VH-VL binders against C2 domain-containing protein 3 (C2CD3). Designs and how they scored, part 23

Target 1, 169 residues: C2 domain-containing protein 3 (C2CD3), of Homo sapiens (Human) (q4ac94r1171to1339)
Amino acid sequence: SSGLLDVGLRYRRSPRTAEGVLAARTVSISVQIIRACGLQAAAKALAEREPALQFSATVGVNASVTTHLSFLPQGEQRRTHPVACSFCPEFSHHVEFTCNLVTQHCSGEACFLAELLEFAEVIFAVYHENTKSASDIISIESCKEYLLGVVKVPTKELLIKRSGITGWY
Key: E = the ipSAE of ESMFold2; O = the ipSAE of OpenDDE; V2 = 0.75 times the mean of E and O plus 0.25 times the DockQ between their complexes.

## First folded at step 11 (VH-VL; framework fv_levilimab)

Design S2 (from R2 with heavy chain S102D G103Y; at its last look DockQ between E and O 0.05; V2 from the best seeds 0.00; counts 0 for: pae O 12.5 > 2, placed apart)
Fold by OpenDDE, look of step 11:
Structure S2 (fold): chain C 169 residues (1-169), chain A 123 residues (1-123), chain B 111 residues (1-111)
Amino acid sequence: as target 1 above (169 residues)
Amino acid sequence: QVQLVQSGGGLVQPGGSLRLSCAASGFTFDDYWMSWVRQAPGKGLEWVSGIYSGGSTHYGDSVKGRFTISRDNAKNTVYLQLNSLRAEDTAMYYCARQPYKDYTSLGNAFDIWGQGTLVTVSS
Amino acid sequence: DIQLTQSPSSVSVSVGERVTIDCKSSQSVLYSGNTYLNWYQQKPGQAPQLLIYAASTRESGVPDRFSGSGSGTDFTLTISSLQAEDAAVYYCQQSYSTPLTFGQGTKLEIK
């Protein structure tokens, strides 16, 4: 399967905080999730394994996108609002990730954000929420979500002056 | 109810392979990261591998290059492929979920665990 | 890797007594006001069970006698009044960064 995710990535300085001298200096990584396209192929592929997706694979998926920076703690993930019934959803979603300019390495040494960005990645995952799925009586959630695709963008790209990146897996 | 049910494992010779499965029910699978944690007989807990909802994978140093974690969200299942098994890989393997939406509250703890699957590597 | 060191490694305590288990992290597990330190209880022959998450929040269903405290790199699990069923191995664990790591465990026996 193939598709495209249009995203914008920006790197900007954040105001100082009161958390400490070094920790007080932060930057913000701004992520704009613009649109996705070509999601039908992914939906069809999933529908081969999950019959409940056959309808959505035909008419459109209810897509949302999660964003995570690989060097941040696990809990630091954001999700767009869902866009219903489309293989080419437009999200127009903006999210900010606060990052410390200096962090402590496992060795106890200071690690600069630039060093982290050199080897880190922004992970985007596109999900479909199947609202047509029958909920299990024992299930806590009424809807079931399915992964349509993943794109990983090296954060070193944020060091480039130009903002905006397009890609797909 | 929320639960993780594990399968696979067993006895294998050194150099052999096994595949573990962990089937989730009672919750939205994609809303959680999944991990494998193992415990050698009489020893402590060791994180083995984790996979984010978005597919990013991570491994402990002791299993890098040998183990592969994957997930099938359509089947609500996480897998652990164990290759090139060694005697020191002998352990009870647990799957566990980690929430990602509660980054302000739950601290990404393992709040639900599978029942465990025993892997024994012996000649 | 973030190393977690628990103390003591083992302890024997009578029913009704107060028990404290310490966990020291090699580095801070705090980010943006959230502490990524958790405590687990593992009874013989069972999977671990979450007791405390985010350093001090008690998991649902966990008795009130269990509490977590601490910040930065120093954390403590407290059982205010030990019960017979509390005999188990207790682990601290960090979810700040991969690889995720556990303390070596503290074996709590009933005297």
Scores: ipSAE 0.000, ipTM 0.543, lowest interface PAE 12.5, mean pLDDT 87
Fold by ESMFold2, look of step 11:
Structure S2 (fold): chain C 169 residues (1-169), chain A 123 residues (1-123), chain B 111 residues (1-111)
Amino acid sequence: as target 1 above (169 residues)
Amino acid sequence: QVQLVQSGGGLVQPGGSLRLSCAASGFTFDDYWMSWVRQAPGKGLEWVSGIYSGGSTHYGDSVKGRFTISRDNAKNTVYLQLNSLRAEDTAMYYCARQPYKDYTSLGNAFDIWGQGTLVTVSS
Amino acid sequence: DIQLTQSPSSVSVSVGERVTIDCKSSQSVLYSGNTYLNWYQQKPGQAPQLLIYAASTRESGVPDRFSGSGSGTDFTLTISSLQAEDAAVYYCQQSYSTPLTFGQGTKLEIK
């Protein structure tokens, strides 16, 4: 599969001020979705199965990116606005995911946060949003989207890299 | 033998507190999201709270700030702490599990329910 | 928040007949080919039980007379040949986003 996505990830812990061993904590994962490139190859591959994509695979896609944390329901995902007619879109998009975490002892120590970051991923999905046609007037779902690619970035490096993770994926 | 066994209900006065417990057995507890769903007498079902992987917590608007969900994976148990109770919190409370690792594309339904525990808030 | 509206609120039907229950969502609950709409059956004095998940897939042990259909915002539960034991309240439920929500319920009585 083709194409790259330029992203940044930062992790912020902001625990409540409270005594005791069990406390509610707020975790913030800051996600930057900067740009993508190389989307034409993905669009052409899709167009071999999806005739509605042939024009877009030639002139440019209307790209948007969803961001999903692997430990949240699918509907908690966030989405950029589409960038029209490009194979190298610039999104310049920032989103923060904040969650209240209940931290409990595991074998006498608080381990939920380490378990979270060790196995979690930030999942980016790049879509083309096709334009509404006159033939879709009857359809209640007037617009269609097509998956161009998926990028998964593990969060475990945030346990080590305090300034975050950035780059092309 | 997959089951959820609940405890901790009872009668309490307005402004009081209770803690509900739900003990799981017969499955890998860590692989499931857990939720609490309540049903006031003669009324429908209302989702109250959920605790997802990594311990992230979510609440219905009617209980946010008053109820706290937690889980102890070593004991295979999920808890709901009910504070500042009101008469409208009177209900049967159910715990329920939601698959997510093996069922990401399958609706995340409440596939197993506890037997329910009654909470009555009365002067 | 996603609101689910069921219709009818109650129905009385004879054994052997066909019953249809509708659920309308205020927003789409479809993502990437999966529909986050589920159906539950609750008999008097019992906890709810999962009947249909992902709009149309029967849970293990659910009889073939139960079927679900729909996509996006409009969903239907059908009981094709009603049995006496099917008297219950039926709920649709979305697990697409928090707060998770249920329809108000449909009470099915046997005539």
Scores: ipSAE 0.006, ipTM 0.570, lowest interface PAE 10.1, mean pLDDT 80
ESMFold2 (binder alone), look of step 11: mean pLDDT 92; pTM 0.951

Design S3 (from M1 with heavy chain G103E; at its last look DockQ between E and O 0.10; V2 from the best seeds 0.00; counts 0 for: placed apart)
Fold by ESMFold2, look of step 12:
Structure S3 (fold): chain C 169 residues (1-169), chain A 123 residues (1-123), chain B 111 residues (1-111)
Amino acid sequence: as target 1 above (169 residues)
Amino acid sequence: QVQLVQSGGGLVQPGGSLRLSCAASGFTFNDYWMSWVRQAPGKGLEWVSGIYSGGSTHYGDSVKGRFTISRDNAKNTVYLQLNSLRAEDTAMYYCARQPYKSETSLGNAFDIWGQGTLVTVSS
Amino acid sequence: DIQLTQSPSSVSVSVGERVTIDCKSSQSVLYSGNTYLNWYQQKPGQAPQLLIYAASTRESGVPDRFSGSGSGTDFTLTISSLQAEDAAVYYCQQSYSTPLTFGQGTKLEIK
């Protein structure tokens, strides 16, 4: 955890529709990835094991952030665009995760989600992305990425704080 | 040339430990999720463990607390540490990769499999 | 945990016939337009091979006679005009939630 990530989490009800009052009740978890700072220490530490990163650890990383809500499919992670050559990137990125209830209880629509939020986390992974060479673009599907750090923000405070959770982590 | 080459299997007594290795080549290892899937003799497939974005690790109920998945991206290798082994853990163990970053990532399927490594647990 | 139940457990058919294999999920494997159900073929003594991903998309190099369909909880693998080399065990598999799970398998034999 060498850097810091500035994020915000909010709970938001989804509008109900005539088709889905009982079968498609949804709630949205809104995630904002605002910016990061202090990434040079993480980049230098990684460069000790990955010598090809020495230049980036000196001049700036191409940072991107994945975000995943712990009870949703791993494949539903979202990724920011990379911010080039910076140790303090500004992302200004917004993601919404819709969450469905399985059953309706007399106590309200969000009872199932409340149980999930008690143990859930929003997981942020910060990566450095290498600039693709012409051969990498032609011959392979992937840009090589390097994990700089992970931030986990528990969602349980959304049960208490109606205005959400914000800050540096 | 895309391949996963496994090693580290063998015969072990109940309660013993074993470390399985899976070495990747021919693709950008850092950019893929990795999993272990096992198959007991004459039985079906069972997912054992996976290591995903941010290095998060997940386990099947039958192995949770006993097995540990890890990866070394510098060596292009994924490992499965098997502890407190039982007769029921006797199986062929496969490593497999899961794409998550491309148009072929839909479904997060196991698109490339290793050759399998046999683990036998008997007294 | 998501249970996947395949039907039939085994089937024996002749070359050239059409075969269907069903997979029923205990809960939906659809999220935000994405379906997390896949199909694999395993021949004796070999590792499994991916056939179909995301319910209906054929993996590269898989013959056109293999097709997948379904959404939500009910899925079908179809083999049109069966070939002798299609004798294998077929598995459905979900990547919606951990633990990831497979169906129990369907053994396809050629008469």
Scores: ipSAE 0.680, ipTM 0.845, lowest interface PAE 1.3, mean pLDDT 85
Fold by OpenDDE, look of step 11:
Structure S3 (fold): chain C 169 residues (1-169), chain A 123 residues (1-123), chain B 111 residues (1-111)
Amino acid sequence: as target 1 above (169 residues)
Amino acid sequence: QVQLVQSGGGLVQPGGSLRLSCAASGFTFNDYWMSWVRQAPGKGLEWVSGIYSGGSTHYGDSVKGRFTISRDNAKNTVYLQLNSLRAEDTAMYYCARQPYKSETSLGNAFDIWGQGTLVTVSS
Amino acid sequence: DIQLTQSPSSVSVSVGERVTIDCKSSQSVLYSGNTYLNWYQQKPGQAPQLLIYAASTRESGVPDRFSGSGSGTDFTLTISSLQAEDAAVYYCQQSYSTPLTFGQGTKLEIK
């Protein structure tokens, strides 16, 4: 990946109503997506293969960021709103992932969240949406997205740091 | 029209390699996870590999270390590189999309499938 | 890995009859109110087709006679009135966690 992504991760308790024994206690993983920078290089690289991106690589990309916790189901992925025409988009977006403190392992044994976090990652992906191609309302193909970069942040530090994880990645 | 069109495959000797391609059209490619599912002759369905929108990859145990899934979002194409092929890899290989963005994607089901590509590994 | 076991493995039923296919998962496929269990139909020589997702939501274009039910670890696909064109193999599938897994399939034949 090219560029940097400024994010914050926090681990905190979030009591919820019990959806069974395992869901009685939950933790919230708070993800703050603050800003990205240096996206022009990535856009230019893509523009070499995709002429439709040549304009965006010059003036700015329409960036959005997906967030996924590696140990959660695929459907739990989240996405920011797009920030238009910028190589340094500021998102200021907050996402909360509800995690069970205890899950059931495939073997039937209980698995604690701490065990999962030891080897888990928060996966960020930055995309550009080519809105100029969306002139054709008839075809969804006109709204093509391009991957600009991927950031993976290990969650193991959440086990140690009370204040969470913050920084540029 | 929403569709997945597959290419590649064919007959290969044990230890050989093949590359499968699946070209997507009619939808926003990055709104979907992509997977490969295979079916040995007369057998059931087996998930082979998946790639997230963010590029993270996962594999079935039977193909770990031998197969590689990748995607080119600029080409709206997902690939499966099959290396060190074995006789038991003989199957019809399907690519399939999994929606995640829309509310109708809660189950992350394979709602669109390719036509399939036959891979035959034989001496 | 999450194992899915379907029952029966095969069944022969007359047109107009009710058919139920069960799928049991080795662990719950429910998370945060979402059930990651899907049903597919595969006819000979064709790719699988999605019938039901999220345990009970019928895919667009799927006839009303198909329905899904269940929760947690026990799921059922029901065909209220079997039609001749429903002869196929049916699979349940979980998208809760990788590796994604399918049931072994249920072959439905028409008497």
Scores: ipSAE 0.270, ipTM 0.798, lowest interface PAE 1.8, mean pLDDT 89
ESMFold2, look of step 11: ipSAE 0.606; ipTM 0.827
ESMFold2 (binder alone), look of step 11: mean pLDDT 91; pTM 0.941
ESMFold2 (binder alone), look of step 12: mean pLDDT 90; pTM 0.940
OpenDDE, look of step 12: ipSAE 0.094; ipTM 0.709

Design S4 (at its last look DockQ between E and O 0.43; V2 from the best seeds 0.00; counts 0 for: pae O 2.2 > 2)
Fold by ESMFold2, look of step 11:
Structure S4 (fold): chain C 169 residues (1-169), chain A 124 residues (1-124), chain B 111 residues (1-111)
Amino acid sequence: as target 1 above (169 residues)
Amino acid sequence: QVQLVQSGGGLVQPGGSLRLSCAASGFTFDDYWMSWVRQAPGKGLEWVSGIYSGGSTHYGDSVKGRFTISRDNAKNTVYLQLNSLRAEDTAMYYCARQPYKGEYTSLGNAFDIWGQGTLVTVSS
Amino acid sequence: DIQLTQSPSSVSVSVGERVTIDCKSSQSVLYSGNTYLNWYQQKPGQAPQLLIYAASTRESGVPDRFSGSGSGTDFTLTISSLQAEDAAVYYCQQSYSTPLTFGQGTKLEIK
């Protein structure tokens, strides 16, 4: 593994009444993006083929992370602000995806959130974002972003673990 | 000038293969999702394949298992490998980009820039 | 899969008239206030061009006579004062889920 990402996933339901969860129709999938480490190895590997990464591979990357829940629209991805010049950035970022407990298709078939979570993933993509400097103003393509790595965390364990999933990936 | 320039079409026999190319210029290629959309003669538009964040690939049901999308960000190019071609694959093939970041053009993840199209004809 | 159904399949109208084209989605294409429904214009022998994205937002360079509206599953493209160059096929399209899909198209002809 050339780098690791410290994340947490948890499931939240609407507050329930004395009659149970009669009013609850939505839940939240809460995603924490805590920190990353070991990004220098990824940056060095990429720098062998990307001259623009040579400096960043030696001094630190400007890391940001996108988060996407696999059964939601791709356009609902979320992105941290970049953390400058580090191979071990601390993000401390929180993302919340609201989900319906039951979704009915026009065919009349119901689709329960538990069925979606059985095969779904939270997908994290870690990028380096070049910063603009006086020297970079000369180059039209100096503001590229570079994919350092992808982490996929299955959501099926949320069906069992009431406190959620946390750890390094 | 923002543009997508396509190549690689032609006439092939059933069961044959082709590779389509789509070269981007005038924008930061790496910042866009890329898709292929086809149109059979006299018919409507059909989304064929897309390549999204983190390099994930998705396919229309009619081409899954036979077509492969890929991209080479160093060459600013997206490819569609067409294998096991059938007569119903005869179509004009377009590449198109999808903005997914930025404020206004990313909304709806629409196909905001299209290539000129390349014709693929599958006949015996 | 999300199916999009357009109505009418074709229409013939005079210059200066108002035209509406409907698009119905088999499932909602709305998530948290974001609508994944877009409209395209395709003239004969040309690639499609984006007109409207996110249901109601005009793409840069698209004339004010084009407007989009709708919610969740029911969407409308309106041309408020038709011009001769508007003769084309019009498509709605969803980017909510893969496979991405288009409506079957609406052919607009000038009388």
Scores: ipSAE 0.520, ipTM 0.796, lowest interface PAE 1.9, mean pLDDT 85
Fold by OpenDDE, look of step 11:
Structure S4 (fold): chain C 169 residues (1-169), chain A 124 residues (1-124), chain B 111 residues (1-111)
Amino acid sequence: as target 1 above (169 residues)
Amino acid sequence: QVQLVQSGGGLVQPGGSLRLSCAASGFTFDDYWMSWVRQAPGKGLEWVSGIYSGGSTHYGDSVKGRFTISRDNAKNTVYLQLNSLRAEDTAMYYCARQPYKGEYTSLGNAFDIWGQGTLVTVSS
Amino acid sequence: DIQLTQSPSSVSVSVGERVTIDCKSSQSVLYSGNTYLNWYQQKPGQAPQLLIYAASTRESGVPDRFSGSGSGTDFTLTISSLQAEDAAVYYCQQSYSTPLTFGQGTKLEIK
């Protein structure tokens, strides 16, 4: 995929809960989705296979970004609101993922968050929503979405940098 | 209408290869996790592989290194390449979707739509 | 891997009777308020069909007699009044983490 995504990842302190020792110890991973650029090339590439995207590839895409932490359940995925008609959308979106410092491994052994982060990644997926293809306004599934690009950021960098990681990916 | 239509499969000798396809229609394919689940004759369900909307892949231990899952969002199709097939791979293979709808909504990533199944038989 | 154990493995029940199927997880499938436990029905010669997701939410089109309950590691599928067409194998399934796993199944027969 072409284009760049400007994001930030940081640790945040989270309040402790009263539900056991393990559950009481949590951190929050703060994710900032700031902006994307260069999405026209991706749109044009898709338009070669999807004629319905010819117009959007010319004037601008309706972009949204999903965020997933690889070590969390897939259902924990979050999504930005769409930014309409732009190849350089500014999202200014902030989301936080609550993470347990200690989790239970499948074997029953304790697993520390640091161990998970060593091999984990944050997955960003940029989508275009073709609103013109929606035939039913009450059904969001009637809208066709197209994957423009994917960014994977290794979380191991969070173990090294106190201030987190930021930049274009 | 939301549906998954499968193709491929058949009879193959041990060590052989097959490619399964699952074509989606009636929904936004790109934003779903797609999985393959298999069922040996007279046995229970076993998750085989999954591919995230962003392309990340995951495999059951029994098929790691032999099976490859992929997707073509332009064709609304998910594939399963089965290599180095063994007798124990004999099963009905199902493709299924797992929804992510909602910014903060979790549906437990249930398999809410299933294909009709494709039979793979590995035999000498 | 997260193991799911269903009980009973098989059961025969008369029409109109209440049926309960249990599913126990080797570890909690709850995260951030969401429970990643689902129930499926599979009739002979057919693909599985989703009955319950998120432990207790009934899938669209599923009859009201089906319900799911439980939390953490212990879950139950209940059929309040068994119908003849409910003869099938029922599976619980977790989507908390990969590999995704199913229970061994419960075969429900009608007396």
Scores: ipSAE 0.202, ipTM 0.783, lowest interface PAE 2.2, mean pLDDT 88
ESMFold2 (binder alone), look of step 11: mean pLDDT 90; pTM 0.936

Design S5 (at its last look DockQ between E and O 0.02; V2 from the best seeds 0.00; counts 0 for: pae O 13.5 > 2, placed apart)
Fold by ESMFold2, look of step 11:
Structure S5 (fold): chain C 169 residues (1-169), chain A 126 residues (1-126), chain B 111 residues (1-111)
Amino acid sequence: as target 1 above (169 residues)
Amino acid sequence: QVQLVQSGGGLVQPGGSLRLSCAASGFTFNDYWMSWVRQAPGKGLEWVSGIYSGGSTHYGDSVKGRFTISRDNAKNTVYLQLNSLRAEDTAMYYCARQPYKSGTEYTSLGNAFDIWGQGTLVTVSS
Amino acid sequence: DIQLTQSPSSVSVSVGERVTIDCKSSQSVLYSGNTYLNWYQQKPGQAPQLLIYAASTRESGVPDRFSGSGSGTDFTLTISSLQAEDAAVYYCQQSYSTPLTFGQGTKLEIK
């Protein structure tokens, strides 16, 4: 495979708000992005089509990871700090997605979080963040980031496993 | 100047194919999500496809399985491949960009279509 | 899929008057303080143009007579003092989930 990502997912109740009782109807999906490995193969494959990556594919990529929970808006994705010049970065990053236990639609139909988690995924996208050079300034339209790979982790096991989901993907 | 310049439309018979192109300039293309929106004559707007973070592609129900969106970041261009065309696919097709800012934290701006291409007419008739 | 319903379908008003256009979403488009509801103006023969994003924020270059309000499922576009150049079709649109959807449009005519 062209790299692996070590992640963890768990269910956690959200802290009370100032109102206390109302916040008890929300939970958090906690996502840990621990580390990645094997990114050189992905970088080399991409460098065949992207000349700007040739140096990074040799010495190390500036990796960052976006995280998206599939039933939430695409705009609610989260991003790690970049880890410079590595094919095996350690992110040690923690993301919380606050979710309502029950969502009511205007049609009158209630939708429970468990129903969403049954078919949902956490989607991780791994990028190289390119740094601009003097030649890139002249180009003005050079790409800032390059997609190295995508990892999808189903959330359905959260309905069964009390301790959560961890591992390499 | 920020621009989206479209090409590739025309007259096609039912069952035929076309590829629409949308060339971007004046902004860092890879920092934005891209979508296609169509409008049949005398009708409203219909989102048909988008290409988002992680390279994920999404389609409206009426075009799923027949249309394919793609992007070439080296050429600053988004494409829509229209296959198995039907009379109801006759429309003005717009490409549009959606805000996407890189960084350690994103603030959503409604993910609105803030810049639109000029439109490309696709006519499907015998 | 999230359905957006606009009302009225058309309206004819005089220059200088106030116009309101409503958009109702079949489910909430709000998450963690972010609202995924936008408004566009389309003049005859032109591409749509963004007016309001995130329910209430005016896009750069849009006159201050345009304003948006609402939260969750019920949204309103207001033109506080109509001008002749405002004759157009207006659409609401959600970017909460794919498929992205538009309202059916509201045609605004000048008397």
Scores: ipSAE 0.489, ipTM 0.803, lowest interface PAE 2.4, mean pLDDT 83
Fold by OpenDDE, look of step 11:
Structure S5 (fold): chain C 169 residues (1-169), chain A 126 residues (1-126), chain B 111 residues (1-111)
Amino acid sequence: as target 1 above (169 residues)
Amino acid sequence: QVQLVQSGGGLVQPGGSLRLSCAASGFTFNDYWMSWVRQAPGKGLEWVSGIYSGGSTHYGDSVKGRFTISRDNAKNTVYLQLNSLRAEDTAMYYCARQPYKSGTEYTSLGNAFDIWGQGTLVTVSS
Amino acid sequence: DIQLTQSPSSVSVSVGERVTIDCKSSQSVLYSGNTYLNWYQQKPGQAPQLLIYAASTRESGVPDRFSGSGSGTDFTLTISSLQAEDAAVYYCQQSYSTPLTFGQGTKLEIK
């Protein structure tokens, strides 16, 4: 009864050419957020606790997706634009995360990206944005976003799959 | 106005449990990561736990396995379940929010704690 | 873990004087052009308050006399002209990676 998120992950060359010494030692992880489906069940479940979602649970949610790589700083999180009034939104969104091939781990020791990817995850969170909030500048309380679901995709497969990772999660 | 209002805490014996709550108002709750930071009497600040908007949780080493952070987005509330409490857990506990940047902006607020709760005192004593 | 070390641990300064507090991180807190270093002020009996984020950006409502500078691993909080109400403990904090960590704090007293 849970929804699914269609995503793609690819390992790419660094898009940065002139950002200093570290630029030559960076790669890019490309994330494609393609579409979601089955969001109505999640919306209905939330509507049981939040009456304000009853209408959206019936007609469609305004969905956006956040993306975060578990080994990157918190501030590197990205968010799609919302797709309005759909339980099966198509995002067709592309995000690039620049990653250092070598970084200093929390332990203070050098850590290779491959080591990080072995245990890392790409974390997706799907949110519904209340339409009433978009027009209400005065009432921030009405501008609530609601979590519909979370998807975690292990990055370890990027180490062995040159074509990347794709599919429904 | 934007605010975090805390509740719970109190006096408990070693090995006991408490549950802290932090209710958010005046902002879009899911646009923020929430954290708990504690301060032992006369000591500095220590990050205890954090939870992403997407539900991922993180803990300081001193509380791993004993504390559990959670959030109820429908209630705009973050919780901290404190189990197996020890004397060294005695502290003022603060909840705090951390903003994250929009996907369209590359600027960051550095994920600073820009809003804090009023604090909840937890005392662990026999 | 990223360790933050502040200096000095305590300082007493007269009103109107310049104060500088240093914070050194055990590793760089810079990533993709963003610096994940923040400064807080905590007055007695109160919750901490954000002063500076992203190393050098002043939080809204913070007086102009407060400023942050630095990069990489070395950071400084400066109060250009100390006021009586600035008596507090100041903390640097990194939000680069978990566990999030604070400096040990600098107690600023007014002479």
Scores: ipSAE 0.562, ipTM 0.838, lowest interface PAE 0.8, mean pLDDT 89
ESMFold2 (binder alone), look of step 11: mean pLDDT 89; pTM 0.932
ESMFold2, look of step 12: ipSAE 0.292; ipTM 0.734
ESMFold2 (binder alone), look of step 12: mean pLDDT 89; pTM 0.931
OpenDDE, look of step 12: ipSAE 0.000; ipTM 0.555

